# Ledger of designs, part 2: VHH binders against WD repeat-containing protein 86 (WDR86)

Target 1, 376 residues: WD repeat-containing protein 86 (WDR86), of Homo sapiens (Human) (q86ti4)
Amino acid sequence: MGGGGSALRVCADHRGGINWLSLSPDGQRLLTGSEDGTARLWSTADGQCCALLQGHESYVTFCQLEDEAAFTCSADCTIRRWDVLTGQCLQVYRGHTSIVNRILVANNQLFSSSYDRTARVWSVDKGQMSREFRGHRNCVLTLAYSAPWDLPSTPCAEEAAAGGLLVTGSTDGTAKVWQVASGCCHQTLRGHTGAVLCLVLDTPGHTAFTGSTDATIRAWDILSGEQLRVFREHRGSVICLELVNRLVYSGSADRTVKCWLADTGECVRTFTAHRRNVSALKYHAGTLFTGSGDACARAFDAQSGELRRVFRGHTFIINCIQVHGQVLYTASHDGALRLWDVRGLRGAPRPPPPMRSLSRLFSNKVGCAAAPLQPA

## First folded at step 1 (VHH)

Design a9 (framework vhh_8k46_1)
Fold by ESMFold2-Fast, scan of step 1:
Order: C-alpha cells, then sequence, then structure tokens
Structure a9 (fold): chain B 376 residues (1-376), chain A 123 residues (1-123)
C-alpha cells in the first residue's frame, strides 16, 4: 500500500493515437508524435502541454527531442525541425517519396529511413540532403549511427569510419552498414529470413543486434559483416530491443521479454506477464519496464524476473515508454500520454564491474582494437 | 486458429469500383490494427492502406490516396477497402493483415495474413 505507483497525470489532448515519445537530454521536456498529424511538447515538471507543433499533412510516425530543437517525421514524406521555446517550424526536410518511418539526430547530422527504400542524411541547418543510401530492396524501417570516435582508431577501421557508420534495417530481410562520408554500402548483413524490425548498436564493440519477424535476434560485426551469433527461443516477431552493458533485452509478439547474454547468446531470463505482444521496453536502475498491446505497462525486477507493478489505465496498445527520475511515461494508441509515479520500486545496487571471471562483450573482439567513448 | 478471409475481388474496367472485405476469426479483432497490401505478378508485395485499432487514423500509399478508403466494423470483425477510379496498375492480389505492433503501417509488423483476393483491372 505505502509506495505504489500512482497515476500522476493523464494527458489526452491528442486527437489520434500517439506513435512515439522522446525525452529531452536534460529530462525537463517530453515530445509526443501523433496520428492526428501534430506533435506536442510537454513539461515533465507539471505534465502541461507547452507547445503544439502543427504543420505535417499526415500522421507523425516518430520524433526526437534535443535541448533546443524537436524533430518529427511523417507519412507526408517530410521531416520537420521545431523550436522548443516557440513551437515554430524552423526547417522542412524534403526529398523522401514515401512515409518516413524513423529519424535519428547524432553528431550534428539528421538521419532518416523511409518506405521509399532509402535512408538519407541531411544538413540540420541547411535542410538539404547530404547523402542518399540506396540499395535496400524494400522499406527501411530502422537505423542506428556509430560515430567515428566510437570505432577503433586503427587503419582497418579508420578508413571505413571516417564520417561514421550508419546501420539500417529493412523489410528486405537485411541490415546494411553504410559509410556516411561516401554514401557507399560497406556491408550487407544477410541471414534473417524475415524483416528486420529493430536494431541496437554496441558501438565500442562494433556489434549490431537485429531483431526480426523470423523470431531471432542476430549479432553482427559491422566492420567485417560477419554474423557472430543467433539468439533463438522467441516464438514470434522480435519487435523491440535494448542493450544494457552485456545484456540484450528483447520484446516479442510471443508476449514475452527475454534477457540474453550479449557475448554468448544464452537466454538467462524470460518475463511472462503480458497478455499481448511486448511493444516497448526500457531498463532503468535495476527495473525492466514494458509496454504491451494489452494496454498495460509493467515493472519487473530485472535480476529476478519478478513482476513488481502493473500500470492500468490505457485502453489500447502502448507504443512507447520512457523513464526519468521517479516517473514512467507511457504513450498509447488510445491518444493519451500517462505519467506514473514509480517511487517504491526498489532496484538492486549496480554490481561492480566483473574481472576475468565474466567476459564483457567488447573484451572478446577479434581484429581491430576496441575504442572507448572519447571524453568531451 | 487465426484466419483472415479476404473477398470482393474480381474483374473491373478502368475507372470502375470494387469493395474488398476481410473477415477475421480466432482473434480479438478490436486489439489489432488492420492493413491492406497488394502483390502484382513478378513484383514484390507493397503497402496499400492501414487503419488504426480505434479506427480514428487511416493511412494510404501515395499511389492510392484520394481513390481508396479503408474502414472497419468491429461489431462484424471486418476491415474494408473501397477502391474507386481503378487503373490497370491496381491489378494485383490484395492481402489483408492484422498487427499488434506499434508500427501498424509496414508489412514486417503484421503477424497474421489472409489468403488474398485477386483484382484485375482490364478493358
Amino acid sequence: as target 1 above (376 residues)
Amino acid sequence: AVQLQASGGGFVQPGGSLRLSCAASGLTFSDYAMGWFRQAPGKEREFVSAISRSGDSTYYADSVKGRFTISRDNSKNTVYLQMNSLRAEDTATYYCAADLSPYGFDEAYYDYWGQGTQVTVSS
């Protein structure tokens, strides 16, 4: 009774389902993108809508919030940049010829993936396409970026990574690794027998993890194109992935989350409380949070797999979740953004870094030496 | 067992209209976003239209915008595609599909597929 997660706020201002939410790096603002064709900027301090971002001519598929700018992409084939203080549209990025499914802002560059079978990189300030990445045989659903400083500082990696590497996942059943500076396809990652739905990078380890409709996760060396391992046990599409240190968490249409050792492919835990697919997941401070097609969010002890809390209130699939401080944010196809108090969910203290007895993902790399993230 | 039964296809002249239906069984229909996809001979399958779980949001490929209308009736467990101003390039087998995924607009995210119904637009 004394510490339960209470619904703090219900934000029902959108007139259509919410497809994504993004938290600002400082944690003070939240951005939602909706089927109603708008995005909304919210204050995390009081849950109030600070700005309505209006201008897209079709539904918003994805969004990303940075400190001074909000980015949205849409089925209207455009990407828009907005001023977070005024809510004014600062730039429209035109060139895609079909739905823009995902965007990523990294290293002062804007990346996009589209149903037009291309990924693109744009100049944030000029609004012009810098490079087109063409070669996929169907829709490009997902993307991730590896900055030059995240890759080994050796001749075998510096040549390939001069401007960073873009990794894309497609309905054509492949992921592709692109040299950003040249626009050339460096590697095609072949092995999946179904669409690649989700993708995360272990950038210091130069490893891509891909989740597919074929019910597998695959690990790839992005420099060599080598398939490193296959994670087999899911009985349905792998919809979402999160990499936490040496652990991979996967959410599936089989109604489970699985936790895997990234370096071996061993499944160490299965989380089994969902009544529908697991559409969203987020690890935070020893707790695994999930969003489901059953309209519930859940909190599990990540170490034991014990279900600690069920968050009930949404009426449709939860498309995205975020955690900041003691608040869980859930965005649903029901059109509502909900804020939940997660105080009283105890996480275990972070274990000390393992020595010798337990391998880390990047310590077992062969070829070019791994490089840690550069200091500022 | 989940089944999606597509029907309503046939032969039609250019400029004509058809209404496709997809009846769902073995699932809780109101829990699913629904989509229509098509595949022409010798070509890959392409997205046509999708409707959100609530029915409040609809999506269309650029090639069919203004001509096709997707709708659903949760009381009948059925999704519909009204096809107007049909063109020869609309000739394809049309598939309905059901999805619990947050991205209800892409072929990759659809968990259940119907057997398809053939649409032929020819003079």
Scores: ipSAE 0.000, ipTM 0.132, lowest interface PAE 18.9, mean pLDDT 83

Design b1 (framework vhh_7d4b_2)
Fold by ESMFold2-Fast, scan of step 1:
Structure b1 (fold): chain B 376 residues (1-376), chain A 120 residues (1-120)
Amino acid sequence: as target 1 above (376 residues)
Amino acid sequence: QVQLVESGGGVVQPGRSLRLSCAASGFTFSDYAMGWYRQAPGKQRELVASISGSGDSTNYADSVKGRFTISRDNSKNTMYLQMNSLKPEDTAVYYCAADLYDFWSGYDYWGQGTQVTVSS
């Protein structure tokens, strides 16, 4: 009664939709970025707002929470760093000339992608742009970073990666691989016939996976620029990707998640239950969690594809989900952050279902004719 | 229940103007960013203009700056694109999109599109 044992907390303080959420590394705090132009820091223990981060002059598009600092980017063309204890703005990163869509903090460097057709890297502490990555012909929507490889020997094929690589995805239909140290475009990944919306890296395999409005996922060798595989079964835009070991999970505007063998491009499972697009996706401990445009989050057995739970409460699309420990976090354009108890979703492994026989009914058996849909 | 319906497309001569409208229903219109995308034959779909939910922030592709103006009327749940000084290169299908999440998460709520043809 009254929401059951799964609902832990509703945080409804934002006055506009939530575009993204980020958990602290220790899981004690989380950060939300909102259409209301603010970000908020929350305690995961009690769901209370710990700090209101005010200063952006337009909606917040994305955020990332680190141990001592919060980072936000905005349609106001800036990125901001905030102190997590005081909520004070510590640094404004100025230089982009249009919406900043994504940021990534890694190796004490801040990376950003923008509608101004550039990606940039900034010194976190100094606030100065270190490099500009210019070459895309349209908006840069997504980015991922491959850290420098500390190898005893550097093969010729890996020389370009020794300084670290940035991979960007654009509405121009390409992904680009940039050498961070030089700012030079090392590779342009050409093949998509629509915008690149999402991107994940398999760093040990030197492989990038890109998802596109062209309904395909493509696997690329980031050192050679070679297209390795095309994943072709989606019937709508590929919106989100999750890489787990040798499996790729993709969420689509076709209302499905598909699971693929990364090495072959074979679709091994389709998860069907969503009424709208799959906007968010997270694998955790044998469970696949999804967020959808139908305002529901769902939990599936990743091995069987069996729907285990539907999380109901949001009234609008879920933009971002995160799992930490036994808690699912969902952030929605309804302006609410919701916390859900996911204990008990792990069951004993079920035996494989027996091989399904194709049941064939022959026309000489009564009842094989289809009934007409309309009366005479 | 979410619907986006474009209107105002047509065939015009170079140098003339056209106004596109997008009527939105099924969501709290003033809370969400909106945009206009276009796709020319044989080209990628590109964002040409965007506007914040409040209307306080707008952005334009370089190819349309100074010629196109995006606006919205939150009391009428309608977004507009005023296209001035039209060029043959502006020929495309124009799509209304509601950013009901961050822009990279997609176009779950795209309109049907409206054809704009600029004859030379």
Scores: ipSAE 0.000, ipTM 0.182, lowest interface PAE 16.7, mean pLDDT 82

Design b2 (framework vhh_7d4b_2)
Fold by ESMFold2-Fast, scan of step 1:
Structure b2 (fold): chain B 376 residues (1-376), chain A 119 residues (1-119)
Amino acid sequence: as target 1 above (376 residues)
Amino acid sequence: QVQLVESGGGVVQPGRSLRLSCAASGSIFSDYAMGWYRQAPGKQRELVASISSSGDSTNYADSVKGRFTISRDNSKNTMYLQMNSLKPEDTAVYYCAAEYDILTGYEYWGQGTQVTVSS
């Protein structure tokens, strides 16, 4: 590239698009899941493929990497657990009757969502389904989990919190809150007029934020089922969400990211530069990173909204991004995993931008460069 | 609704050239990145080449780099794969594809065109 570049490595061993990327908790390994029906384990130190995970009979839709185990789910209707040292399949989770879209490992449990209209929880060790969550009227796209200790200690919360709460988002336009211990639907969150594409929970896990094709984000109390607020400024589908420091970041088909106060629904910042939908988001140390359908990743100053860097190299939509240490990882439908140096993008937080003034900015700029204070 | 239609496949001798074309319906072509995939007998489908929506960026599989060239004409809603110095191991069904639609969970795929390289 001209002027040097941020590019560290290009990992192009996959034979089809990469749908997801998961980083190990220690940051030493990466897992990619691909349209080629395989997942791959990579070393972050040298960018080498450490293991090829073969066994799925259709494309891999999602993956999650833990310290000693990798998990993948597939359009072949199965979920698989793999040994990270040997690359051998340790367990196949069978029961879904259509594409498995998302999985989540939390509280020593494996959760899944499927186009078969169900979510499920499985025993990690035994491979047996322990609960089926049935009630959605279309595909279940997204999942989030709230552990019992993350919920308020009230009589209502104590009953609802048995085994924790699973929240699901569906193309049927609803999110549902399920009691994990019983498999019963505790709440149905109704209000969206389109598919629920993305979902995040706050700490201590009693508020859900949902993003929809209806161009809104909605905040819900998961214990009462009450809609708390609606976030209304996007002009296209809300595709991805991240919750950081009581701020919600949303990526949209309208080509923007918006930052909102979680507690009020006020939009405080709009990030513009993308030529297509914003498909991936990650906040890290004062920088907002984005992945887009325009095949570029971008870094913005989260406080000012200033675009700081554009990462060019991919040729298809970026499906997932991760940041660890000084490295940005981008996984694209072009089949490549790319590693980028993000040194120099992180620094001390910049001074807050000047508050929007009702006074004319032109008038406020008239002045002497060096003068004693004058009474006005 | 969108359809991709491949053409240009056939039987050729090693060392010869063949050009594949992919015609797209509707207004999506100029908005999306596109690629060529192939599936050889007894093997998994693999990405051969991809091209950005503007045509400014291209990527190739190592096995075809320097021999194959991907291009597009947005005014004609058509993408091409120029295949030079063909080898028997290039024998496969070739598929045209548009980017994965994350909102629906589907890729737009053509029906495929057979390329056979035999002496």
Scores: ipSAE 0.000, ipTM 0.228, lowest interface PAE 12.5, mean pLDDT 83

Design b3 (framework vhh_7d4b_2)
Fold by ESMFold2-Fast, scan of step 1:
Structure b3 (fold): chain B 376 residues (1-376), chain A 119 residues (1-119)
Amino acid sequence: as target 1 above (376 residues)
Amino acid sequence: QVQLVESGGGVVQPGRSLRLSCAASGFTFDDYAMGWYRQAPGKQRELVASISGSGGSTNYADSVKGRFTISRDNSKNTMYLQMNSLKPEDTAVYYCARDEGWLYEFDYWGQGTQVTVSS
């Protein structure tokens, strides 16, 4: 066991919990959205706050950072676009009648999902709603987009994919596939017996993977609506998903991450060490990073399942993580953004687990039991 | 099924000794590192001492080094904390905990035993 921590910086300027973190495409800036009703832009070079984004009338639920613009959505029922250089609000997107939970900017289009039971697509430049996707029977929690050129070029697929396909996941227990150009619901993906909490797309394979409170992951053909596979080993809600190299990683309320072969549904690895739910996960360069309700982030060797490092410092659930270069970014409901040095995690081979090295000095260890649970 | 039960707490005068015991059940005891934590009134819970699964390695908080000794008997599934030269500052509820095997992360806790050092 090495001496010293991996901590590079603590950014504690927010006055409320951080709900999401977004890294710019060039890796030079970070955006955080907070319960305090603000978003903040940070420089990744020095960890300094570059801009405070003020204007939302309620807490910020999600955010996405692009090179020239930042986007935020809020419990105030609006979405806002901000200038990265000035911090000025450039556009307000109005029309949702309840909390906006998720947004996605893709192909110069803005997509949103809301507790008002709709998803919407907006013109980024004009600020006007282009389409409303109405049909879910409860809150729309998550969404993903397939561009037309990422889908099969067969005549029937081209008709279905005109303007791209939007996939939405809802507390009504379904996912829906929408044709963006028409606003038409092409498929309703039925099978889950609980809320759909998370969703990822394999766009070249036209497959959606959904994670649910029913403790399963399901794979669907988004063109036919066929259920392809059910992944059945978790003992609690599936909270987060990542698809990397034909492998699905799932984080669960059962305190584990599982790695599955996307094409067969076989569970190839289970990662244990978390004291509470796994609320965030990210694969980067052979390492699996996790964030947990136990207020700790962890790094595992993705091939062996070996726990390599525990990142301690947060006091509440970690809502979002991101990795860029040799830095792990963790955003927590404790109101802090933390930067961690992850150099050396792939350097030297390590003995097989369990690793039980005792250091001469140790810190207080307060149970992470008190971290409040919040819908993502 | 996993259970940790502390015993041996009490009220003692400064300078005296107490021995705490933690009886473990429901798991393979010698596969896990174990530790003792304490929580004083109005203070955060702190790690006092830890011991490896084999008993070959021990570690102590600076405040208790030279006064407290952690040990274990794997044949009896029991861990001990020998507390010598007790001070009023040692007054706390003492908890035994099972380490999940990584970086002193503890996954199971006992209910605690009160230690009071008073004049």
Scores: ipSAE 0.000, ipTM 0.114, lowest interface PAE 18.7, mean pLDDT 83

Design b4 (framework vhh_7d4b_2)
Fold by ESMFold2-Fast, scan of step 1:
Structure b4 (fold): chain B 376 residues (1-376), chain A 120 residues (1-120)
Amino acid sequence: as target 1 above (376 residues)
Amino acid sequence: QVQLVESGGGVVQPGRSLRLSCAASGFTFSSYEMGWYRQAPGKQRELVASISWSGDSTNYADSVKGRFTISRDNSKNTMYLQMNSLKPEDTAVYYCAKDLEYGSDWFDPWGQGTQVTVSS
């Protein structure tokens, strides 16, 4: 006889909530960024902390791990690049004047979004800002990048896409499409009546999907700026989005995940099991994984909507999840990183009894949005 | 650091009006979306109204549309909720919030809230 459970490891070294986690491309290392002002590198083989990344002067909002370098951004208005072998800070990117909410590294370029109302692109190696994207009227919460080779090769598209297109989402209720080479705003995507919290790109279709506090998802042609569709079934903020196989998955403050046909806007499935907002989403190999404000992660059969497993152990909102191979990684505002075995994914445990947890909501709990909203 | 102080609640008869105020400090008020949440005994907390940083855009819960009006004065760091045609089901503690999230029952208010009781 053995106790049930998928738990492989609990990593409780952080002294504050974890806002984000990033898995290396080879799956061998994991990076977490925390309210405690540090990031930590972990070995996925044994769950051991390999390096403590200290230097930020305020909480870490987001992070991205590549094979040779770790990147973090912070409420201290900086972005930092770290050596994954030594944990030494190799570069500080200075220029933002408020909280840096999100970063994205694509090839040799670093992109950032900030509460200072700008997005920026930086030379990774030199640490210098290459372009400033200025025009949003409030905080820039989210961003995505479309490389030139992912866009149509028509003469019009080729000119517009020189150096690629950056798409940004803002609390001003708009998304903006920027030509990276010029820094010029190519399109402003207007229609949302609340903050744009999350954003995913369908690069072959040059379509952006935006999720908002207005409870809608909107699909946009990023070349023309045309609103293609509005997805209207959610009853609360759309917090996180994932695009897989022409399907959009959305996690909401209404405590559901919805699955939509990307091309029509038809809602084909609603996943109902969470007792709080759905703060994190990940599709992997036919399974939909979710993280929630109810402190549980869940696994659903993506095709049927059947709840297959509930991952219990966290004591606060799960801000980010990742899946690699047979392991689910969950990062929580409780300060713990948890590793779960998903090899035996069958039959969900009975839902836990209703928890009278602390009625707490933090901006950093949104997963794809900012840490606590403090002016810089 | 963030402080929000709610006021304007009270006991009123059905069909009457109340105006709630929220005085904000500790952050750049004019840069953030603001909202009003309420929680009635035995019920989940609900977002009833939100307003963009500029005041140009507002959103309302279906239960209050046409009856409640949210507004803000960025020069005074104050947000308001004008509550008309009050019903017994509007009885709740009302909280103002800097958070941008709708429908969440996972909320830690910055203040004690203001009690609204609609009785007949």
Scores: ipSAE 0.000, ipTM 0.168, lowest interface PAE 17.4, mean pLDDT 82

Design b5 (framework vhh_7d4b_2)
Fold by ESMFold2-Fast, scan of step 1:
Structure b5 (fold): chain B 376 residues (1-376), chain A 120 residues (1-120)
Amino acid sequence: as target 1 above (376 residues)
Amino acid sequence: QVQLVESGGGVVQPGRSLRLSCAASGSIFSEYAMGWYRQAPGKQRELVASITSSGDSTNYADSVKGRFTISRDNSKNTMYLQMNSLKPEDTAVYYCATDYEFGTYLEDYWGQGTQVTVSS
């Protein structure tokens, strides 16, 4: 335990490691997916297990919770949709020929990525694949979706934006940008020298950030396919990414989190305290939360990099974390979901914006009189 | 696709050592973090040790820290687990698996398992 009173509850009902956790949009429920082949629904009010979702024939790799439905994907090559009130399986999505690694429900569409080297989009209601995205030369590990209204209303963007853009990351060392309406590969993002493990989109900038086993993060223009920046300084694989405003946070096998200016690729902070890889991270209200292979979660002041609390109790790697209200949720390969009180861990008030950001808005006056300095 | 084959298991007395090997086929071994997992009868499968794709970082379960050492040789597509000071509670089937930096379990990239029995 960090300080006294941090630990609220231990949910140890799973019989295998927990691979992912998802918070409902209303914050009232959590969904966990486990190596035991089940998913579980939990109440955030008391941490009680509300439903056991049984049906997968192999371990659950990922999950996403919506208001009325839970979605899980599995090494059994299927995706399942579950009723959150009854725990009944409402739909099985069949077609992938290997492990389904990630799913995403967005804009009433279900997207999936698989070890079969494809991504797919499915009709949620009918259970049928509506489009296949084929072209990766190896496993598709991660995905993100840019809706049509997130893209510029320009002639070149209008064709690309029809139905939105799907971005996928693969062990083949590339990310690909796909036109959802056509299924065509719009761009292949080449530059990484290792597997692409994680991916996040900057909606206003139409930029994809990819993290790789090559120890770099790369920023890409998703419309042109141009590599914009390379973020160098990690000494191990980049495992997880979080984008907050104009800052990229990266968790690495090198046991650090780094904070970067998204616009320049400059590393402005390094968070040290982890004894193993950083496997999960989440920014919430000025605090950076991390989950680590050392079985601890940690809370840092995001602006200063100061370690504020260590959450002790797990016995294996923390695979996923979430924050809602005053509670941190940690899901571990030890099979436990843990709830922690994070009252009083609110980050310090945000410092004034860097002069560079004001210069970007006002182009010609502010920032040119000041040497670029690392934000404090 | 990666196929994994474990070897090196056996029956040993408490306090003895064993070295497990995991041989991988497939061109992507050097791109994957790797792990050793074990499962005793009637127990859940648990992570024992993991190693990053480069070999620069390792993670161990608390029950094996200081006794077990994980390593890899990417030129031979092989991962190892050196198990020292073995205890009866280490008795399990040991599985080699690919892992995305300590959090992803891939069933079609699991080995068949090798039995380790620590008995007097």
Scores: ipSAE 0.000, ipTM 0.200, lowest interface PAE 15.2, mean pLDDT 82

Design b6 (framework vhh_7d4b_2)
Fold by ESMFold2-Fast, scan of step 1:
Structure b6 (fold): chain B 376 residues (1-376), chain A 123 residues (1-123)
Amino acid sequence: as target 1 above (376 residues)
Amino acid sequence: QVQLVESGGGVVQPGRSLRLSCAASGFTFSDYYMGWYRQAPGKQRELVASISSSGSTINYADSVKGRFTISRDNSKNTMYLQMNSLKPEDTAVYYCARDSYYDFESGYPLDYWGQGTQVTVSS
């Protein structure tokens, strides 16, 4: 079942690897951030580059596309907001003193995490930092935001959640839960023996899931700081996570994806076929899509674990994937954005072509720094 | 053809100094964040020091703060690590990196890593 089938478009205008991809809420535009120091806005209808966003002085690490604005962060220590219609830079957010690794726009707020050991929240319109979250002992690699919730039966939980909670993951081996309104560290989640690389929140359950270089995933109560569960079967770093219903999907340097029951920590499925690390993953309509350091994307039946399709064309690690409608989007360190038709996934594909030497193993630019051991 | 070539490694006694150099070619050096990583026997590869494209932002691992100094010369496409007050615990293979990624399962560095230079601190 091999061949060049399903390929819709190849967008190769970047002059360096692509580190991240963000799709607009309406699915009509997508944004790529690149090693070449630019971001590009693309039309999903024809694959044409609509705007070149230039101004960063170093590589772009991450990006997020909203309806009217694009946001990028960079190794140049800045975050930029761009107008999606004109491609003009509307705002530069200055203050971080090292690489900005992740950003998140939520509830009209801009959050950032940096190698400078801080996370920050910024006024989108004024461009000024409104809060600094300081306390990590090393690089802050990842973050997630829990919007304010009302639960008047629990005064302490209501207090902690007022203004929302920011959760950060660090190379110091901890995750931290911050009160956005006060800037105070509410909880430090200790247990990992290596860097925290990825993080997802189950906001109704007040649970954070963290993936680490220690090859474990850990589940935490974000209000109490209690470690609820350890997921122990990966044999390499946990690079990416996705939470779907009561299932956790994890992509690892051990070349597998594992599916776990979030409530028990039981591994119910292992997806094998990758020749290198699993750098990206996305669940969509019963299908698990993966991006790998072996330069291939793959589609699996999520329930059976059966490999349905191998997407071949990239020449380096796939750093990010997205699915919208019947189209898979893959962004690679080879500098190309590829669009694939995912209609009618059927049969077992032929093995992928021989693996090339790859420049990256992780889904984004993440430093591997020593983190001190923390007591459980 | 991205290439990173480390030099300056060797065997020294505790308390002495060593200077590592990394010569980069095949890419626009001034556009990239660079770092020094090390790997001791039986341990994971760890970040020692990192430096932004302009040289204005620098980060150090806690174990080397006050002893090691990272610098770069964008006109020569070269990065340096000045290592002072060396300790036996600093014994490792030191890698120049454009990227901070490593294949921990296979044990091989990525294409944008140098081949490494051995630093041994012993009495």
Scores: ipSAE 0.000, ipTM 0.198, lowest interface PAE 15.9, mean pLDDT 82

